# VH-VL binders against Protein LST7 (LST7), part 36

Target 1, 242 residues: Protein LST7 (LST7), of Saccharomyces cerevisiae (p53237)
Amino acid sequence: MSSTVISLAHFCDKHGPRIISVTQSAEKGTLGEELLVPDYPTESYCESCLLQFPEESTRSMRCFIEDVPFITTQYSSIRYQLLNSIIKRAFSEETMIYDNMPFIFFDDLRGLNLVIGFKLYDENARGNERRYCFILTVDSRSHDDSMKMLSEHWNFIIGGFDKMIAYIKNIHKSEFLGKNKTVENNLETLNNNAFIGSYLRANKSKFGRNLVSLTDDKFLFVRIHKWNSFLLHTVMNENKLP
Short names: E, the ipSAE of ESMFold2; O, the ipSAE of OpenDDE; V2, 0.75 times the mean of E and O plus 0.25 times the DockQ between their complexes.

## First folded at step 14 (VH-VL; framework fv_anetumab)

Design i5 (from e2 with heavy chain Y32F; at its last look DockQ between E and O 0.68; V2 from the best seeds 0.76)
Fold by ESMFold2, look of step 14:
Structure i5 (fold): chain C 242 residues (1-242), chain A 119 residues (1-119), chain B 111 residues (1-111)
Amino acid sequence: as target 1 above (242 residues)
Amino acid sequence: QVELVQSGAEVKKPGESLKISCKGSGYSFTDFWIGWVRQAPGKGLEWMGIIYPGDSDTRYSPSFQGQVTISADKSISTAYLQWSSLKASDTAMYYCATQPYEFGWFDPWGQGTLVTVSS
Amino acid sequence: DIALTQPASVSGSPGQSITISCTGTSSDVGTYNYVSWYQQHPGKAPKLMIYEVSKRPSGVSNRFSGSKSGNTASLTISGLQAEDEADYYCSSYTDSDTLVVFGGGTKLTVL
């Protein structure tokens, strides 16, 4: 049995790599309440690092697909150190160039990880960009079984991440429509460019911004939760059958 | 252009208090961590801890937790390293340096403050 | 905590290429690409030469290059010059409460 999760992470100007959200399933027929962990320490999180649902005090979301609970939260007490290690490795890989090109890495401790990075223009961030990635993690002792599952679902998973990333980028671009024509032209160019050491340029950064703020979409993380739950359910359901 | 300027050398006796400073200029002081690094005479570099001047978020290496206080005054773009009671083993060169995030590299460095503690 | 191992000294003649090693573990150098290298002349503050394994900051000569293989990072200095004589330190992110650790340092002597 493999444990599969989808994470959204970013490279915070203050903290470096930080997890924003983790989507995972619990056993079919249960309520998954053990994954709805207590309140998280808030002093270690800035605005750009926080998972925000429409109800400000809520830090977890749950849904059910065919009697399987799927939970999205920012913190997983059972896997927190492992997931932190995974994102610190992912953002340090030379193949992380933030142009929607997927890459993978594997080791015995961290499992198999499929990563796709993207960036959003933000004049309040270092180098005028905020950097993110989605990560599918397969935590299985069987390297060959993990690679087989990934190979069989490669196009589906990448296509799913691409669609969510495109949605985020389009909503972010739409937030600036009509407000700044010059920024819109620069946004298209900047969002397609890969920068190495971009935060070492002249820095005008003032404050962190949450993805909800960058998109003006209070339900953004609900949409991410539902999409990631759908992706996980499809991968898990197809693995069980054949 | 971007500079970290530290306070001058100090000669102290065991048991005395000391506060040394590190003033940043030429960049947004509140947007980068300031780290402190110790170098005992003839020895290597040791990371002591960091502060984020924008919100005073402070982290210490376990070896230095409770041994020293790191603080900052963002209104004058200055970070501080402070002892309440110096020991002879505190004799060292102390550097401040800018770090881009909580475990990033060190660039630029201050010129160093030599602290000598002897009876 | 987890120490990074460097040779105590290295020497070379002008024009030679030399390499300084920095050996860690799978908890740091082996897994992560957060290795930095610093040059320190006597009585001076350290200077960043390489960050993130192989990246050079502006103003650092391309004679300095960095790489890693397995648990060992390397700093290579080509076309060795007299002014390269200094102490060199590596550093890395580590999976510990310390966050960043330094190597013990390597004294480079130009013969």
Scores: ipSAE 0.708, ipTM 0.862, lowest interface PAE 1.1, mean pLDDT 84
Fold by OpenDDE, look of step 14:
Structure i5 (fold): chain C 242 residues (1-242), chain A 119 residues (1-119), chain B 111 residues (1-111)
Amino acid sequence: as target 1 above (242 residues)
Amino acid sequence: QVELVQSGAEVKKPGESLKISCKGSGYSFTDFWIGWVRQAPGKGLEWMGIIYPGDSDTRYSPSFQGQVTISADKSISTAYLQWSSLKASDTAMYYCATQPYEFGWFDPWGQGTLVTVSS
Amino acid sequence: DIALTQPASVSGSPGQSITISCTGTSSDVGTYNYVSWYQQHPGKAPKLMIYEVSKRPSGVSNRFSGSKSGNTASLTISGLQAEDEADYYCSSYTDSDTLVVFGGGTKLTVL
C-alpha cells in the first residue's frame, strides 16, 4: 500500500470538513481492488460532498501508470478514519489560508500532511464561499523520511497543486462570469463573515453545490484523478517510503 | 430574529410516551442542524443528538441511541424529541439549539422544556 | 463516557481576570480547534460565548476570550463583573461516535 495519498476536501455547510476524493496507489502489477469502495447510497451525501464522474454510475476511477494502479474514490476504504481526522484538523488550523500557501503539519497518528487551500465564490454557500483544500498525506511514522520526500519534490508537488487550483479557479470564474458579467470585479471579494447571525439570517436559502456544477466541467474529477495519479507516481518513483 | 421556541413543561409518569417540540423561526430551517441537549437537575449539559431538517439526517449520541427519537417536520420548521416509554431518569431540562454543521457550536438555544417523570 | 474536565468552581473579585480550563484528550481538544464555551445563568438556557477556541460571536463582550494549549482549552474573563456569575461549559468535537461532548461545567462566583 502506498504510504502517500492525495485528497481533495472541502468544508461542507452541512457536514463541516469532508473528503470529496481520495487518490491512492496500489502495488505494481496489481489491480488495486482493495482500494475500491463498496457501493454506497449517494443519496446520503449532500450535493456539495459528491464525487461526480461523467458517468453517473461510476463511483471510482482507475488508471495505470507503468503498471501501477491509481484509484480515486469518494473516501479511502483503508484510511477512512485517518483521512477524516486529517481534514478535520486541517480545516481547524488557524494557519489555514486559501491563497495557495501551503502549510504542513505532522503527528504520530496522522503522518505528514501538506495542505493547500483555496476558495470559490458561491452565493448559495454560507458566507458566499466554498472552501477547499488539497492534501498530500504521507502516512509514515518517520518525520524525517517524510520531510525529506517532500523537500526533494517540493517544487513539483506545489507546482502540481497550483496548476490544479488555478485550473479550477479559472473555469469557475469563466462559468461565473458567463452568468454574471457585471460581477467580474467582485469575484475575488469573499466576505468571510464568521458571525453566527449572518449565517442564520441569510436572506437566500443556501444549498450544496459540487465542483462539477460550480465549474460546469463534468470531467473535472477525471482531470483531478489524472493529475493526482501523475503526481503520486512521480513522487513514488523517485522516493519510495517504506 | 432567529429564535427557537420549545414546547411547554411536561409532567409524566414512568412508562408514558412523550414528544416535545422545537420550532425555529427567522432563518432557513432546512439549512442548519438542530441539536438536543439534556440537563438533569443540578447537572451539566449532555449532548443527545442532532438532525438536519433538510433531509432528516440524524445522529445520536451512543448514550441516547435507541432511547429517544429525534425527528423534524420542515413544513412547519419544527424538530421533535420523543420517548416511547419514559423513565424517572429522563427527568431533565431539554434544550434544542441550532448548529451550523454536524459538529459545530450551538447557537441560539431554545428556552428549554422541563420534563418531569415521577410516579 | 467521553468527558471534558473542568474545575468545579472558580471565583474572583470584580475587576479581576479569571480563567476556566477545559481539559480533553488528543481525540478532541488536543487535536481540533472546535471548542466552544457556553454561559448559563440559573434557570436560563446556555448562551454561546466562544466558538472554535477563540472566536467570539457578535454581541458577546470582548471581556471573554478563548485559547488552547495542548489538550487544554481556556476561557478567560477579564474585568470580572457581577453579571458574569454563572455556570460555564466547554464543548468540543470528538473523534468518537459522540460527535460533541461537554465539560462538566464550572460555577463562577463573583465575590
Scores: ipSAE 0.867, ipTM 0.934, lowest interface PAE 0.6, mean pLDDT 89
ESMFold2 (binder alone), look of step 14: mean pLDDT 91; pTM 0.934

## First folded at step 15 (VH-VL; framework fv_anetumab)

Design j1 (from c2 with heavy chain D107Q P108H; at its last look DockQ between E and O 0.66; V2 from the best seeds 0.00; counts 0 for: pae E 2.9 > 2)
Fold by OpenDDE, look of step 15:
Structure j1 (fold): chain C 242 residues (1-242), chain A 119 residues (1-119), chain B 111 residues (1-111)
Amino acid sequence: as target 1 above (242 residues)
Amino acid sequence: QVELVQSGAEVKKPGESLKISCKGSGYRFTDYWIGWVRQAPGKGLEWMGIIYPGDSDTRYSPSFQGQVTISADKSISTAYLQWSSLKASDTAMYYCARQPYEFGWFQHWGQGTLVTVSS
Amino acid sequence: DIALTQPASVSGSPGQSITISCTGTSSDVGTYNYVSWYQQHPGKAPKLMIYEVSKRPSGVSNRFSGSKSGNTASLTISGLQAEDEADYYCSSYTDSDTLVVFGGGTKLTVL
C-alpha cells in the first residue's frame, strides 16, 4: 500500500533544508511501534531544527483515529533518506514559493509531492526570515493513482495546509507585536505583504530559533500532529490506493 | 570584505606531523562553514571536509576520514587542517573556503597552502 | 572516487559562445539544483562563478550563465574573452556520505 506522509521542513541557516517533523500512519489495529525513532542526542540539532513538545523528554507523539495509529517524529526511521532528498529539492530556490502556492513534483523514486511554503520574520535569521514548508508525500510509483488521489482531495488538503499556515503566521505575528510595542504602527505593513520586501533587505545572522519560540506556543507541534493526523486519516480512508 | 588567509607553504618529510591554518575576517566566523579542498599537482579539486566553527560540528569525505583532522578556534577566527603522519601522496595545494550551509557552494576561498612531502 | 564528468578541454574564439557540460547521476546533478561552477586561473585559487545551477554571485559577469537538463549541468560563456581562459570545475551536492563532489575540470582555451 502506498503510504502518505506529511512533513514540516525548514531552511536552516546552518544545515540548509532540514526536516522538523514527520507524521506517518501505521496499519489499522497496530501500535505503529516501527515508526518510533530511537533515542538520539538532541545536541546534534541546532535550536531552529528542534521538534519540541510540552514535555521536554517527549520525542514523539502518537494518537489513534478509528484504530489507526498516527505518529509524529523528528524524522522518519523508515524513509529518512527519501524525505531528506525531497526537502532538498523542495527548497531549491527555483521551485520554492512562499505565498501558499502549491508546488507539485513527481519522480519514480520519490513519488508525488505537494509542497506549500511560508516565511516568518525573524531578525536573528539570515535575511531576517525563517523559511518553512509543509510537504505531502505520496509514496507510490503510480503517478496516475497519486494524482487521482490528490485531485479528489485537493480542496481538503490545500485547505488544511492553509489553515495550519495561517494559524502559525497569526500567532507569530501576535508574539512579534507583543514584544515590539513600536511595531503597532507597522501593523498595516505586515498585513499588506509589503513587509516581505523589508524582510529581504537585511542580511543579519545571529542565533537559531525554533517554531515554539517564534510563536510562543508550546503546544504548536501537538496541534500540527493533530492536524496532520486528521488530514492523513481523511485522505487515506476515502481513497485506499492499491 | 570577507577574506580567508591561509598559512604559508610547508616542506615536510614522510612521517612528520603538520597543521595548517585558515583565518577568516570580515564576517562572523561562527556563522559560516569552512571547508577544505585538496588539489594535487596538475589534478582537479577534491572535497575533504567542512567544519562549523560555532559548535565545531565537522563532516569528512569518506576518502579523508581518519586521514586528516579538521578543527577550529573561534576565538581567533581560525580553522585548521592537520596530519599526524604525512605521506608523499599528501603533496598538494590545500584551499580553505567558506560555504553558507552544510552543503552547497564555496563563496570565498583562501589563497591556498602548498604542502610538499618528499624524502 | 566519485566525480562529475566534464570534457577535458574546450576552445573558442573571442566573441564566440562556448558551453561546458557537467554530467552526474540521479544522486547528485539529476535530482538537486545545487550545482556550482568555479573558475581557476593558473596559480590562483578557484572563484565561484555560478551557484544553484544558474545564479551568479555579485561581481560575476553576466556573460556566464548556467543551466541543467536531466543529469547534465552546463556552463555557458558568451562573448568569449581572453581573460576567460582558465580551468573550470563543476560541483554538486550528493546524497552519499560525500556531501560535495567536484567534476574533473575543463581547460578552456581562447584561440
Scores: ipSAE 0.752, ipTM 0.872, lowest interface PAE 0.7, mean pLDDT 87
Fold by ESMFold2, look of step 15:
Structure j1 (fold): chain C 242 residues (1-242), chain A 119 residues (1-119), chain B 111 residues (1-111)
Amino acid sequence: as target 1 above (242 residues)
Amino acid sequence: QVELVQSGAEVKKPGESLKISCKGSGYRFTDYWIGWVRQAPGKGLEWMGIIYPGDSDTRYSPSFQGQVTISADKSISTAYLQWSSLKASDTAMYYCARQPYEFGWFQHWGQGTLVTVSS
Amino acid sequence: DIALTQPASVSGSPGQSITISCTGTSSDVGTYNYVSWYQQHPGKAPKLMIYEVSKRPSGVSNRFSGSKSGNTASLTISGLQAEDEADYYCSSYTDSDTLVVFGGGTKLTVL
């Protein structure tokens, strides 16, 4: 419904590019209920692809900023095909380097997209890393109009994405260092019983991990929701007359 | 070291059932998709579908949906392609191949299983 | 018929360079960098020669290179040798439920 959205996506070991979350707004003064997704089983999602809120039954998150509702979901019935096409193009771009360097692309079908990618280390992932990106999408057929909107907000959006990425990387680093200390202590204990330790290391398998698990922060997606809502509100507020 | 070994050639009559196999070794079988590709005699390659053995997630080309069954037994690192009732037009070489993603390239190929269906 | 268009045949003499084209649409080759190329000798399984448009797997000669421009991907074989005589197929990710499509194949003849 919104002409401007923010997405979080990753490159899944099983699926390739997948959307994790989409944040969008509804009309000021409404409750935005048309954007909420009903509860349904998520068994078709792999662990690494799942948008996970603290309450297991929650599938959508809503907040209000100056009476504008902002909603974050994993699924959008009216825009999923478009967003899926956007992320598959974004992760195929040769210039995506995953060093927080932004890039943009535009076409008549997918609109204007500002992308910034990042990586998290994960020994349970293929290649020991998981790749992510945040994407601002401006859904307009006019390249000049979309570029004008983007140029007015370029530094703000990049700065906003960089701050959230830095936060995620920092708490992931803290979780990783804590987990490594636990594993190191367990290995030293198991080395007094070398057969068991060797067996456990030999049977370590690769598997998907959710960002909540990678950061040990059950509120992570609530924080992302609120931050992305703030970013969208700022962009929309400066380009609209209330 | 990655190897995909397929079951031997089959000669069948129309209406018979058939299940051919593809055994993977040299890698963790549950971590990669196994795709099936058909090649009719003297013809090109046709993608039939894929399975992710880790959770049995299975996708079919629309051209083959409902015409074959793709399955896997991860306990013996084996994928299967099955027909409930063969037709003469099913005569072809059938390859299994490993893919890194649901849409990725075919890194390793089995040797092929020739299926001949004739009266 | 086929989803990606390749010439039915190409030919060249030993030592020449040849190029095989693979034309798709903006919904596959034109937009995405998920094009691959396969070589198939008679009676043998296909072999991956190029992936992600231009990358070579380990063990594939640098005489094989890939590129794309617009909706057309290209496989170039330099220094043509007799053993290069084979069928060549391109493949691409698509936006459709098919996910992966092959070209119709190109028979390369070394004169």
Scores: ipSAE 0.434, ipTM 0.734, lowest interface PAE 2.9, mean pLDDT 83
ESMFold2 (binder alone), look of step 15: mean pLDDT 92; pTM 0.940

Design j2 (from c2 with heavy chain W105Y D107Q P108H; at its last look DockQ between E and O 0.46; V2 from the best seeds 0.00; counts 0 for: pae E 2.4 > 2)
Fold by ESMFold2, look of step 15:
Structure j2 (fold): chain C 242 residues (1-242), chain A 119 residues (1-119), chain B 111 residues (1-111)
Amino acid sequence: as target 1 above (242 residues)
Amino acid sequence: QVELVQSGAEVKKPGESLKISCKGSGYRFTDYWIGWVRQAPGKGLEWMGIIYPGDSDTRYSPSFQGQVTISADKSISTAYLQWSSLKASDTAMYYCARQPYEFGYFQHWGQGTLVTVSS
Amino acid sequence: DIALTQPASVSGSPGQSITISCTGTSSDVGTYNYVSWYQQHPGKAPKLMIYEVSKRPSGVSNRFSGSKSGNTASLTISGLQAEDEADYYCSSYTDSDTLVVFGGGTKLTVL
């Protein structure tokens, strides 16, 4: 089984650090069924924390690249405790500055982790921003071997994360600009701008929003799944950990 | 602007029940955790537990699980700490404090409620 | 031990710098950067001085600073003044059970 995984996490206003999705691989030639998570109701979760696929009942996504299964779920049934510990450390690092600058950390318990944080504007979030990160985790005791693999794949992994983050930011910016133009057109067209401003302010509240809503892209997590699977597959083919 | 105002001092006998309150103002009460902290006379601070008034999600320190009840009434922006049967060892100052997330720091503190349990 | 250890007392003269330590384990202080510090004057509620190891809330003097090395967090007060005489508590997240824990407190005396 592969020791390398990719996670997407955020800092929830209520919960603090939470995993949104984890992409893992299984052994070539298998169906990877051990990595699938049992289905469970999603209505009791914070909206901003949820992994959402286009069909509401779907909680796992699987694809195959050269007969290797890649699976994305909200949590890993095998590594849940490890990954929760990793994100709590990642969001607490002083070098986490959410400007697409990567950083790494390593310890005996959590392995080697490459982290890239980013922010999205959301007027409904505390401080009008939501904080996210992508994390590549090498779950291995060998610091030297993990650093060698990371060093050999550095540009590829960082470039891959940067491209997905840029996509997310761009489509979110397009949705934000579209809403701002609509609000501006409505305000400029209506003769009662004072009432509209008061109404909007009175109804504004802090609540959770899903990445799907922030980007208006119901396939966003499918795209993340496929991209992260591609990144993992490439790393696994060219460099293997002990 | 943010203010937490606690109910007044209480003098009780062992075996009596008690409910003390913490009223929040100057912010949206349902959007932040309220934690409870005990300080026995001459002693340090002890975290007791927290509640998220928006959905009543409540967590307790293992030392206090089953010993007290933490609750909130969001319609009046008030959190509560309650005992069904007080003990002399419950004599302490009790603070409420606002936390930004589940394990976060204590941003704003109430003035404290002194609870004295004696015969 | 998951408790945070602080010295019982620290003293210094006006104008000097002093440091109060808060020692835990890798599971509370060493791994995570969620340490906070509180000042408590007699008869008053605690006041947040430092959060997330080194950040100051608005309204807190820049004479107060925080840092961490290994399993020990430190609160440093520079330019010590008589008004700094108080009890100081550290607090941190612990890895087990997602709990918040306080140190035992340190009495700062300004000589």
Scores: ipSAE 0.484, ipTM 0.764, lowest interface PAE 2.4, mean pLDDT 83
Fold by OpenDDE, look of step 15:
Structure j2 (fold): chain C 242 residues (1-242), chain A 119 residues (1-119), chain B 111 residues (1-111)
Amino acid sequence: as target 1 above (242 residues)
Amino acid sequence: QVELVQSGAEVKKPGESLKISCKGSGYRFTDYWIGWVRQAPGKGLEWMGIIYPGDSDTRYSPSFQGQVTISADKSISTAYLQWSSLKASDTAMYYCARQPYEFGYFQHWGQGTLVTVSS
Amino acid sequence: DIALTQPASVSGSPGQSITISCTGTSSDVGTYNYVSWYQQHPGKAPKLMIYEVSKRPSGVSNRFSGSKSGNTASLTISGLQAEDEADYYCSSYTDSDTLVVFGGGTKLTVL
């Protein structure tokens, strides 16, 4: 069965394109245990790459919608290579990713992919920005079926991603302004994508920061999990791909 | 200006140990990867491995795993490539190069170190 | 073994446009989206000419351009000059083996 996956990825200053989280669904009536990843040492991860839940010992999140399990992990144990390839493709097209413009690509190996990118200002990052993208992957060899599904649910999917991105940007902005009382002049920086191409500029001391830190929302990845699960459930129930 | 300066040419015998160096300047040494590339005489480029000097995270090509050791001293902005026991087949030009991220492109190159191993 | 295949040699006259191909194996899961190209003159270190398929570093002539179609990346040199005579290598990352690989190199001769 063709499966749909939602990933959050970023361009790490140290590692390049990397997956932060993957949300997958399993078969109805199962627990989806096959989607869980083994325990791994988090010390091996860059701070900016970390998937963090409120409970530090938690490495994955699972929920059920109408007896369908949805699981979010740092990476996909089943589709690791495929998703890495997709992420690399997504971040190779700089001009298309960071203006909230959907980017679609398809190939026989990687299926149909919808990418929506966004940037967050961070003075501790290379080029003073962190780059992210959400990716919806339809793992199907049928381009027509995948495109049909995407077309039928286009507004819903895009709307969902836009809401998630807007939320992240808003809480990030609030956190930034809260810490920087004098930064009225930087408000334009937060609102303007004008820093395209500045990512590689070395200006200040740099260290890794993850999305929880950048937004001061310890429940951020829980929210993302819930949004992704809801999105996947809706799309899968209304249009089951063979 | 970003610059990588490598140590001078080496002439060694089989069985001897060797450590060559690559010093970076003009940038924050801890924020970029350093890779090593081998080029045998008249042959192509071979990727050997990389190190992130900031935390000494290291990756090796399978072909070179266990054959060489890559290290770095961030206090003097220097990366190293070393052999415990050289072979004649290790005769080659060795380049260090800076990478902006793991398994990325080689943006800046050293001038190379020629290693000759002969009886 | 994951390998990038390049033609052994390519030639052209001054002012012409030439293309060097770099082809990956079909088993690669499309990791060739991060292809880079290097120029190497005799006795000198390689120089980065193209990265991420089509991007040019600062200081590299706009006569050099990169593209990709399927599993084949291409370096195009327009307005060929005598100074372009060199060896050219493609490189790419492979997710499956977590390594960087180089092509066999192409010798470009300017006639």
Scores: ipSAE 0.804, ipTM 0.889, lowest interface PAE 0.6, mean pLDDT 87
ESMFold2 (binder alone), look of step 15: mean pLDDT 90; pTM 0.928

